VH-VL binders against Probable pyridoxal 5'-phosphate synthase subunit pdx2 (pdx2). Designs and how they scored, part 40

Target 1, 248 residues: Probable pyridoxal 5'-phosphate synthase subunit pdx2 (pdx2), of Dictyostelium discoideum (Social amoeba) (q54j48)
Amino acid sequence: MEELIEENNIKIGVLALQGGFKEHVEMVKSIKHCFSECENKYKYSIIVQEVKSVSDIKKLNPHGIILPGGESTSMAIIASSNNDGENIFTFLKEYIKQGNFIWGTCAGSIMLSNNVDGQKVGGQSLIGGLDVLISRNYFGRQIDSFETKINLNLKFSKNNNNSILLENFEAIFIRAPAILDVIDKENVEIIGEYIVTKKDGTKEKVITAVKQNNIIASVFHPELTNDNRFHQYFVQLVLNNHLIKIKI
Key: E = the ipSAE of ESMFold2; O = the ipSAE of OpenDDE; V2 = 0.75 times the mean of E and O plus 0.25 times the DockQ between their complexes.

## First folded at step 25 (VH-VL; framework fv_refanezumab)

Design x1 (from w2 with light chain N35D; at its last look DockQ between E and O 0.70; V2 from the best seeds 0.78)
Fold by ESMFold2, look of step 25:
Formats: structure tokens, C-alpha cells, sequence
Structure x1 (fold): chain C 248 residues (1-248), chain A 121 residues (1-121), chain B 112 residues (1-112)
């Protein structure tokens, strides 16, 4: 009498400390199809929940977690308040180390980065794990927010070089950071780039999205668009990882 | 047209400080990162780190943390290298060098003429 | 840390002849994300700063004579001067920029 669908549920947590967590939840709920389907006997459902504490995360036991954008200083303070007796960032470090999937958007991408430009010793707490150099508020120095079309080269498998090109993806930048350089080129794959034309006409290429194994980062806000394909991408990565673990 | 012009040679005693300047012209100074590279007499090139000219944020290679300080004066398009507590082993030519922006590349397209710093008793 | 090793340490080549300088990295500097080799070559003439010759292993910098060329991929790279000129007397350095920056020890090129 047990339902097969419950054994195949894909569980996504959205960290609901501050910022755009509701929009991420709705985007995941809107997913009708992943990029690829399993065999007809392995049906899946997607469960998404807000998580506000280590206790919430443990109860959901998610296969992947989304770190929304917001104000990075506020999120670090809230995370370090030791709610439920545990620091959320410390828990997420271990969650990542165990091979679970995590995706940071905007401020979430800053929190995942190992190198933040201008960060002082003993400064704001970070989760870390992503070997890039990121600049806080890179675009906000010129303009508070903007929207543009970009190309995204979605990467699924490191050694097979398979990818899907999303052309003309609507990207929303809100005082967004930019990835200035990749430190670990062996493990970090570039998903998205953008060429900034400065006031003097100088062109600077920056990185807007990357994948390092189980860590995904984007500096733009796909959750604020009508295009759920980046959320589909993250869910597909989570699903693929789950399928490998159960040897489907 | 791009030029990086450095300050003249320096002769210092151990324990002193020195400040090397690198004045940029022919391009917008704050649009390009500046690197510092050391070459001891008769030896090869050693990267010391960079400074983002837009923000003044430096990055130091491991061997150059502590006594070496990068700074800027954007009003005169000038980068500085300050070395404190000079040691005899700091004797070298110090170069500033610019990196390109169009491909987040790490190669160095324009170099200053170099500044010889000699540390001796 | 990526170590760059050049060979030979010094060579002498007759005017008009081909000169070949090798550079080996301790690990691959090929970035699979864009299929580029993160390797550059520099020329340092006596009493002068280094001058960029080649980037991405084989791309010639603007204003560099076309007798200079670069080849190789992964860990093994070569700088070639097809017809040596008197003004090519210099020390030549390779540099990786795959993970921060490391220079080779240099190769001194002289006229035989």
C-alpha cells in the first residue's frame, strides 16, 4: 500500500533567512519537466520547502539546497545567531563536503566563495567551498539594477563535456556581484559570462555563473523571471546525483 | 601609447623603508589591475601580487604578505609598492605590470621599466 | 603550486637559423571550460623589462614579429624563432596563469 512515488521524491530546501526565498520556492514548484526523463517506471515528484534552521534542514533531509540572494551581511549575522543550538553556515559546510548539492544566487554566491575581493581577516562569515574570486556589488557601482539577455552554457558532466546552451536567457542583476577569476580551473566550469563596457569604453569580461561539482553559483536572479530553466537545471543535477546513488 | 613609468633606483640600509611608484598613462588607470613582479640580481621573475585599481583592494602572494604593501593614488594614476623593514634579500628590480581585462587573463601586457632597490650596510 | 621548467638554460644559434625553447609545467594548464592553455612567453633584453610575446600558448601579441611562434598543449610548450635576428638576443621566460602566476627560470639565447 506504500506509494512508489514517495520513494522517488526529490527534496529541495530553500534557505529562508532573508531575501528572495519565496520566489525560489515558487520557481521550483513551477517545474513540470526536467531536461531529461528517467525510464517510464521511475516517476519522480519534487518537494520544496523553506528551511530556517539546522533543525528544519535535518527534518527535510534535502537532496539539494538553494541559498537565495539578499543582503549578505544580514544573512551571515542571522546564520551565526546559533538558532536551534547550531550554526547554519557550519552545518552547510559539512552538507557540501558530503556531496550534497547547493546553489547560491547573488548574495548566496558570495557566501559560497573562498575568495571575496576586499574581505578583511576575521571579517564576515562565509560558507566557502567555491574556488573563485568574487567582487561584492560589482554591478551596483555603476547601476543599482538592470536586466539583459545572456547565454548560459549549462554543464552536467565534467569529463563528458555535455552541455545545453540557453540563448537569450533573461538575467536580472540587482546590485549584483561578479566573479572576477576562477582559482581552481581544474574543477570549476563556466556557465555564464558577461562583458561590461565601462564608461571609458574599456571592456571587462566577468563570470556570472559557475559549477564546481556539487556547488552551483549565479550572480543574477533567475527566480525573479518567468523562465524556470535554471531551476530545472539545478533540480536535474540533484536528480542525476540521486539516480547515481541508487544505481537506477 | 600605454606607458608605465617607475621611480628611480634606491639605495637603502637594512631596517629602512622604500616606496616605489608606477605612473600609468595612455589608458584609464582604474580600468586595469596592476601587478608587481620582483627580479633579484641575476635571477628570474617572481610574481608578488596585484591590486585592483578600481577599489584599491590588494592581493599578495604568500611570500609577500606582511612587509609589502600595495597602494594607489588615482588622482595621479599611480600605483605604489612599499617595503618596510628592508633586508639584504630584498635587493632586486621591482616591476609594475598591467593585466588585460577582456578575458580575465593573467598574462601581463605592459611593464614598467623597473626600479632597482639595493639594500646594503 | 605549478612549477615551470624551461630547457635549455642557455643556447647559441646562428643568425637566420631556427631557435627552439621548451617549457614544461608540473601539471596541465589547459582549461577544459574554454579549451585554452594558460601559458605566456616573455622576452627580456639586457637592461630592459620583460615584453609579452605570446599568450594562450600560441597567440602572438600585437606588434611582435611573426618569426616568433608558440606551440604545445597541456604540460609541454615550445617557443620557436624561425629565423634568428640579432635583436632577438635575450632571456626568454614562460609563465603559467592557470592558477595564479609562476614563471620559468628563463632561457638565455645568444648568437653563435
Amino acid sequence: as target 1 above (248 residues)
Amino acid sequence: QVQLVQSGSELKKPGASVKVSCKASGYTFTSYWMNWVRQAPGQGLEWMGWIRTETGNPYYADDFKGRFVFSLDTSVSTAYLQISSLKAEDTAVYYCARRPTWDYSGYLDYWGQGTLVTVSS
Amino acid sequence: DIVMTQSPDSLAVSLGERATINCKSSKSVLYSSNDKNYLAWYQQKPGQPPKLLIYYASTLESGVPDRFSGSGSGTDFTLTISSLQAEDVAVYYCQQYYKWYTFGQGTKLEIK
Scores: ipSAE 0.735, ipTM 0.868, lowest interface PAE 1.0, mean pLDDT 88
Fold by OpenDDE, look of step 25:
Structure x1 (fold): chain C 248 residues (1-248), chain A 121 residues (1-121), chain B 112 residues (1-112)
Amino acid sequence: as target 1 above (248 residues)
Amino acid sequence: QVQLVQSGSELKKPGASVKVSCKASGYTFTSYWMNWVRQAPGQGLEWMGWIRTETGNPYYADDFKGRFVFSLDTSVSTAYLQISSLKAEDTAVYYCARRPTWDYSGYLDYWGQGTLVTVSS
Amino acid sequence: DIVMTQSPDSLAVSLGERATINCKSSKSVLYSSNDKNYLAWYQQKPGQPPKLLIYYASTLESGVPDRFSGSGSGTDFTLTISSLQAEDVAVYYCQQYYKWYTFGQGTKLEIK
């Protein structure tokens, strides 16, 4: 018998400055209480809200945050941080350090990366946390924007014992970045890959999604599809972490 | 046939600068990353960093930040290592080495013949 | 930083005999995402650059004689030459590329 525990609602914040935040909110709203066919003894309601400032985030006190957007999103965030008394980037850095979950999509994934191709040596990441090398607009140099099917290995633990394979997941790439390398393989897990055929016929394997503890990144836009399984994945991770904290 | 051919030996005074070249042939230059490895006389191998040949973006190991500069001339499939403000401790053989881009590899499959840089007063 | 430690520092082996070099990493270099060990072996002859022998702990590089083999997983790795040849006299290095790049200190292999 599943009981709905209102006091233990899962709260998700979607950073709503620019770029696809509405779609993310809608996707989260469509999520079932349990990912896939899992049987949870406890049902948690999911609360999702747009957040535009540090004040909004503090008020919501979310268990997880989605960082959406395209390139313009980064600029919007920078601009917003200058207007508010509290720097949103600094806040999010601490938010991550506290063990809260964050998911960066496209531009959001770049912001979470410790190493960004094209940045000056020693340049500081906006948020950071992911020990990967990510290339901006990688696909813009090759194929531009495109849609394809990819396989996703959703990792729920650091070992392969608890994972779900999603085959033929529809992935939308919009001037997308690509993760070129995992710098620290101790904590970073690969969720998705894509093989790129270059003009000269050579092939390169790039990473499309990763998980590092409480940080998730995807270079594609699952919010622009009708498939909410990646959002379910994120919410499930948040839920699992929350259950551990409350010792249920 | 894949080949990496480096410039000849250099003898420099402390404080001077040196620029080592590594010319690649036999493959698509921009499809593989180029790494630099240092080996002091009688010592082991030390990774210095890499440069993405497609973008020209370099990464330096912590010990090689500042005086070391990686650069490219893609028109002639050549990578360069510049060392400024040379010190006696910079005396070593410097190797360029190719890194495959498949499967997030870090092994180095082809090496230049090495360039000896001697720094002596 | 992951520290790579080879053993022994030097080794003398008779022609035709088996040579074994060990390499230990301070941390596991087994990647859970693909179950690969991010470990390579190189051979460096006097006055020459290093030559890649083995990558991913056990995959033989093209053109390398099959008397060379790599084994091990996690933190302990071994390079084996099944039958030592005169041309195998060299310094051998292991390398991890699990977290950045680090090399072992090298093992000098000589003929008895």
Scores: ipSAE 0.880, ipTM 0.940, lowest interface PAE 0.5, mean pLDDT 91
ESMFold2 (binder alone), look of step 25: mean pLDDT 92; pTM 0.939

Design x2 (from w2 with heavy chain P100G; at its last read DockQ between E and O 0.70; V2 from the best seeds 0.80)
Fold by OpenDDE, last read:
Structure x2 (fold): chain C 248 residues (1-248), chain A 121 residues (1-121), chain B 112 residues (1-112)
Amino acid sequence: as target 1 above (248 residues)
Amino acid sequence: QVQLVQSGSELKKPGASVKVSCKASGYTFTSYWMNWVRQAPGQGLEWMGWIRTETGNPYYADDFKGRFVFSLDTSVSTAYLQISSLKAEDTAVYYCARRGTWDYSGYLDYWGQGTLVTVSS
Amino acid sequence: DIVMTQSPDSLAVSLGERATINCKSSKSVLYSSNNKNYLAWYQQKPGQPPKLLIYYASTLESGVPDRFSGSGSGTDFTLTISSLQAEDVAVYYCQQYYKWYTFGQGTKLEIK
């Protein structure tokens, strides 16, 4: 196998502080193809590595980063204890601003959200950048964990013409948050929704996944299934962005 | 029938505080967010913020951070607006208004009758 | 903040005639994810609270007479009363809920 030129490698970092980071790594490794025949246009390889510090991230220099689920408070504590001289959340803020892709799952989605319900009024998000209102442990108020089928509209561009609808996608929710509102709809695309039946019998539609430019968030755990299409989606977004940058 | 009934008019001196109530009926109180809107005399409508009735978490518009406090008493399906350190410029009619959708985007479908708060020396 | 600007500030229309109020947003309030315009119209009669007339730019609220209609997309919107009635005298407000909430300055509609 011809050693792929380093420039042809798509590098994905998985933040390995706490949560299902191993599952994410495995899911990314399992990716064999893209949605839009990208293999015919560009021969690429996917490199995925766990990253635990800013130093690790810099060393890998990933095109995209996955923020796994788990407990956000625990992640914050671990991040503080793993101080190599630079705050990882501060770094990630800049990482996002540079146009690099980031995907937060569950707790990761909370960390990326600008508005977090259940947090101190006026409190700042750990990372931020996503113009949504997310409720911490929303489903915990109804049910701790559950699995259901949802439809996902994978959007590759702001235009509806470049989207893929995944029907009956297996979604696992674990004490999951929910996105209650898109605060600024200018750049936020809704990927998934779910209709919740509340205890009183009333229904509420919540958002389960969104994309805002280079920021992706999902409140469910695709890494806990055998369906790697969401990971494939993320990697393809990263790839598409990379191709643009290298003018291919 | 959905109804929002607010407390009566208030006359206060500068520096005082006022608490306006908004009692909801005809629907599940905790299923819809409650908004507050201010209207100064002869002026337009200003969104002040909302409170999630399920969690009690308030969200304030930038201009209404500090002296304005949203709160709830869910046992009586009532939302409250408290204004502290009242100023003459706070003279206005204050409305509570329900976020009228069950989805993630809301217009204001039901309004209270409004509460006039007058701040005068 | 998205600024909503209505025109005119005041309007006098004869009974039975068409009334038209315009609203312009400083930014588009058309959401690409669902192709909906996040714009509402309210009617406020003297001494009364605002009443919702139209949401998503063109959807008539239940109980509102069908002489009211909303049109437009993106940044330009119009509220139309096909045949003005005496009870339609009020101040009308447009509102965006695309990014938080902001209102137009209002349009006072009177009978000519």
Scores: ipSAE 0.890, ipTM 0.944, lowest interface PAE 0.5, mean pLDDT 92
Fold by ESMFold2, look of step 25:
Structure x2 (fold): chain C 248 residues (1-248), chain A 121 residues (1-121), chain B 112 residues (1-112)
Amino acid sequence: as target 1 above (248 residues)
Amino acid sequence: QVQLVQSGSELKKPGASVKVSCKASGYTFTSYWMNWVRQAPGQGLEWMGWIRTETGNPYYADDFKGRFVFSLDTSVSTAYLQISSLKAEDTAVYYCARRGTWDYSGYLDYWGQGTLVTVSS
Amino acid sequence: DIVMTQSPDSLAVSLGERATINCKSSKSVLYSSNNKNYLAWYQQKPGQPPKLLIYYASTLESGVPDRFSGSGSGTDFTLTISSLQAEDVAVYYCQQYYKWYTFGQGTKLEIK
């Protein structure tokens, strides 16, 4: 008689302060299968919930959290104003340090960055942890929104040996930031990039998505498409981390 | 043809301020970041930081946070380095240097001729 | 911080002979995401600003004579001048641009 394999519950929190959190919830709900790089012997279920406070996060006890896009200043103010005994951003700093997975989209990627170009001392509150230089509204300086196809090199481990290439991924940019440089190249892997042509014809390559260990950031909005493969990627990373922790 | 032309030598007393200029020509000034590099007499090169010419946002290396201020006048394609509360140890040649690659983490492809700042009582 | 150490501090080489300058970084400057070494070499002739010679460890800048070449990866890099000319008298600097910028201490090259 074979021993039954324990069901692995993958709990995903979506920070529901402002912005596109409902779209993220629906994208996670639409996931039927992770990528095939998981071992087939494991059974899992996905639980996704909106979280609006530190109390909500603690009740869910999620393995991963998605920080949706929106207006980053408004989100920082709301995070400080919830009055449930702890600032959400302060809690998320510790959540990240403990090795839990987090993915910021658009404004969420700004909030995770250690270096925001032009950030004033005493300015907007940030979560931090991601060692990149990010520029707010980089694309929005020229056009408010656009859609384009980009290639994404999805990284599951350090080095490129365990990667999946998503060609022609539909990326939606809405007043989006751009990552201008990677500060910690030892630990930050590039998932996506884009070449901007300036008014004078000069080109600038910027980074649109990265992974630093348990921190994922993308400047575009995959939740506004019909393609859930980036959400599958995040859930796969969360699942892989969970499987390592239970030593199966 | 890319050129970076810096202002002339300066002789200053301790406690004074100095402002070094770096005028760019032969390319679109706002499309390339500008760096500042220091070289004390008989010594090697020391990176001080950069300024994004598109936005005017600076970044300073740790040893240059405080008395060193980068600025721009995009109307004349010029970058500036201002040093306040000058010390004798600030005596050096100061170079502007353009970040040359369009790719992230660019190297320094064009340099100004340098400006000698001498701080002596 | 990434420390760049050059060797030797100075050398003298006869005209037409090979000059070799070494550069070692305290941490790897190879970025695994794009497989590039973020290492540059600069030449500073007496009384002149630095001039870029080589980037990405081995790519020769436009207009630089082909007697200059760069090699190495990770932490160990070499600048080679295959046939030394009188005009090559200079101080040579390696520089990492992996995490902002740091320069080696320089290597003074003289004609023997």
Scores: ipSAE 0.794, ipTM 0.898, lowest interface PAE 0.8, mean pLDDT 88
ESMFold2 (binder alone), look of step 25: mean pLDDT 92; pTM 0.937
OpenDDE, look of step 25: ipSAE 0.875; ipTM 0.935
ESMFold2, fold request of step 26: ipSAE 0.774, 0.759, 0.772; ipTM 0.891, 0.884, 0.890
ESMFold2 (binder alone), fold request of step 26: mean pLDDT 93, 92, 92; pTM 0.942, 0.941, 0.940
OpenDDE, fold request of step 26: ipSAE 0.884, 0.884, 0.883; ipTM 0.939, 0.942, 0.938
ESMFold2, last read: ipSAE 0.785, 0.768, 0.773; ipTM 0.897, 0.887, 0.887
ESMFold2 (binder alone), last read: mean pLDDT 92, 93, 93; pTM 0.940, 0.942, 0.941
OpenDDE, last read: ipSAE 0.884, 0.887; ipTM 0.938, 0.941

Design x3 (from w2 with heavy chain E54D; at its last look DockQ between E and O 0.68; V2 from the best seeds 0.76)
Fold by OpenDDE, look of step 25:
Structure x3 (fold): chain C 248 residues (1-248), chain A 121 residues (1-121), chain B 112 residues (1-112)
Amino acid sequence: as target 1 above (248 residues)
Amino acid sequence: QVQLVQSGSELKKPGASVKVSCKASGYTFTSYWMNWVRQAPGQGLEWMGWIRTDTGNPYYADDFKGRFVFSLDTSVSTAYLQISSLKAEDTAVYYCARRPTWDYSGYLDYWGQGTLVTVSS
Amino acid sequence: DIVMTQSPDSLAVSLGERATINCKSSKSVLYSSNNKNYLAWYQQKPGQPPKLLIYYASTLESGVPDRFSGSGSGTDFTLTISSLQAEDVAVYYCQQYYKWYTFGQGTKLEIK
């Protein structure tokens, strides 16, 4: 018997400055089942809310935050940080350090990366946290926007003992970045890969999704599909972490 | 066959600049990243950084930020290392080395013959 | 930074005998995502550049004699030459590429 514990509801914030935030909210709302094969003794409800400022985030006090994509999103965030009394980037850095979960899609993944290809020497990431090398608009140089099927190895623990393989997951790439390398492999796990055929016929393997502890990044847009399994994955990670904290 | 041919030895005064070249042949230049490795006389190997040959974007190890500049001329499949404000401690053999990129590897499969840079007053 | 420590610093081995060089990393270089050890071995002869021998701890580079082999996992690795040849006199280096790139201090191999 699963008991719904209202006071232990999972709260997800979606940063709603620009680009795809509505779709993310809808995807999270569509989650009806736990992704984990493990029977949970307790059933939790999911609360998802758009957040536009640090004050909104504080008010919601979410267990996880989704950082939507779009280059315009980055600009919007920068602009927003200049208008608000509290810098949203600084807040999110601390939010991550506290062990809260964050998921960046497309441009969001760039903001979470410690190393951005082409960045000025000594340049700082906007938020940071991911020990990867990410290239902006990687696919724009080879293939513009495209849709393909990829396999995803969803990691729930560092020891690879608990993973779920999703085959033929529909992935939408929109002028997408690509993760070129994992700089520190101690904590970064590869979730997805894609083989790119270059114009000269040579092939290159790129990383499309990663997990580093409480940070998730994907260069594709699962929110633009009818498949909510990646969102389920994120929510499940948040839930698992929450259960550990409350010692259930 | 894959070859990396570097420019000849250099003798420089402190404060001067040097530019070492590494010409690649026998493979698609832009499909592999180029790394630079330093070896002081009688010492071990020290990784300096890499440059993406497809974009020209460099990355420098922490100890090699500032006076060291990686660059490319893709038209002639050549990578360059420039060192400015040379110091005596910069005296070393500098190697260019190719890195495969297929599986996020970091091993260096082909090396230039090395360029000795001597800095002496 | 991951520190690579080789042992011994120098080694003398008779022709035809087995040579063994050890390399220890300060942290594990085994990547959980693909179960590969991000460890390479190089040979450097006097006046020459390093030559890649082994990558991912145990994969022999093309063209390298099969008397060379690499073993180990995690933090402890070994380069073995099953039967030492005269041309094998060199300094050998291990390298991790698990977190950036670092080399061992090198092991000088000579003929006894």
Scores: ipSAE 0.857, ipTM 0.922, lowest interface PAE 0.5, mean pLDDT 91
Fold by ESMFold2, look of step 25:
Structure x3 (fold): chain C 248 residues (1-248), chain A 121 residues (1-121), chain B 112 residues (1-112)
Amino acid sequence: as target 1 above (248 residues)
Amino acid sequence: QVQLVQSGSELKKPGASVKVSCKASGYTFTSYWMNWVRQAPGQGLEWMGWIRTDTGNPYYADDFKGRFVFSLDTSVSTAYLQISSLKAEDTAVYYCARRPTWDYSGYLDYWGQGTLVTVSS
Amino acid sequence: DIVMTQSPDSLAVSLGERATINCKSSKSVLYSSNNKNYLAWYQQKPGQPPKLLIYYASTLESGVPDRFSGSGSGTDFTLTISSLQAEDVAVYYCQQYYKWYTFGQGTKLEIK
């Protein structure tokens, strides 16, 4: 008999509290193929939905969640004032601990960071889990937005033996943060960097994207481009994790 | 040439306060973070923390949260270390040291000459 | 908390001879993401501040004589002075900057 093809539904939630969640939904919908040629063995479909509450997340039961860019203080306030009876950020802390995948873009990367430069005791509510030092509005101190080409070394494991180099990726920075340092170098992998030239000609290297196990962060806005390869990367990570869980 | 010039030695009584200055020259002060490092007499080096010279945001190592305060005056390219409620064990040479920015590293490429703070009853 | 341990605590070496100072970290300071060792060496002459000699384990700082070299990876590092000069009398410190910052206890180098 023919080998039975198993269909797998990959469910992606996009946190729709504020910011660019619609663009992320459309980018995920545009994904036709994964990074690897796995179609002959497994059929999969991608289900993407906006989620606005803990109830929405539980109903979807997603394998991965995208935290869009936007205004991080507004998102934290909305998350804590939700009438669902449970704080969304508290729920997401546990979601991450359970090994589910999460990707924060721009303000989403701030919300995932353990160390936000200048963070006050009792300040903005954060999800945490990503052990980096991030600076809010790093690029916006000089210019509100800009676009440039960067290289991205997409990491699928802790070492570099399974990675893909994306050359000249169009990166859009809008009042973007920057990762200034990696605190837990054992577990955090650098995906992207950028060299800032200051007015006096000095150069500062900052980190624009990282992966810490099931946590992905990027400070730029891939959802505002025509290049869905970073969204493909996230979905591939979610798919790989799902396949491990069903033991195939 | 890059120079970090610190204020002179201090002799203080327990319970007093001290403010050490570190004036930078030969580079753009706000482009490089400033670190503080302590060296007790006859002992090794201990990192105290840094201050972002572009924002004024400090970071303190765990043992230096409380009585130790980093500050800036960017108009005169100067970083400050203030120590309150001085104790005998605060007797040390205090160094300011610059952190390069080109590769998000933590090594310290230029150091001030040091300020000896002596706390004696 | 990464502990840096140097050996020996003190050594005496004749002028023109080779001096070797070892530094061991309690955890690896090799960052696999960029394949760099987050380890620096400093020289502190009597009555002077520390001076940076080497960063990323083996990269010589500008203006440092080429008789100084650094080697090692992971947890074990070595500072070598190929031909000792009188002005090299100092205490030498290693420093990790892999996770925050810590210094070794120092190694005092003297002329035999």
Scores: ipSAE 0.703, ipTM 0.844, lowest interface PAE 1.0, mean pLDDT 88
ESMFold2 (binder alone), look of step 25: mean pLDDT 93; pTM 0.945

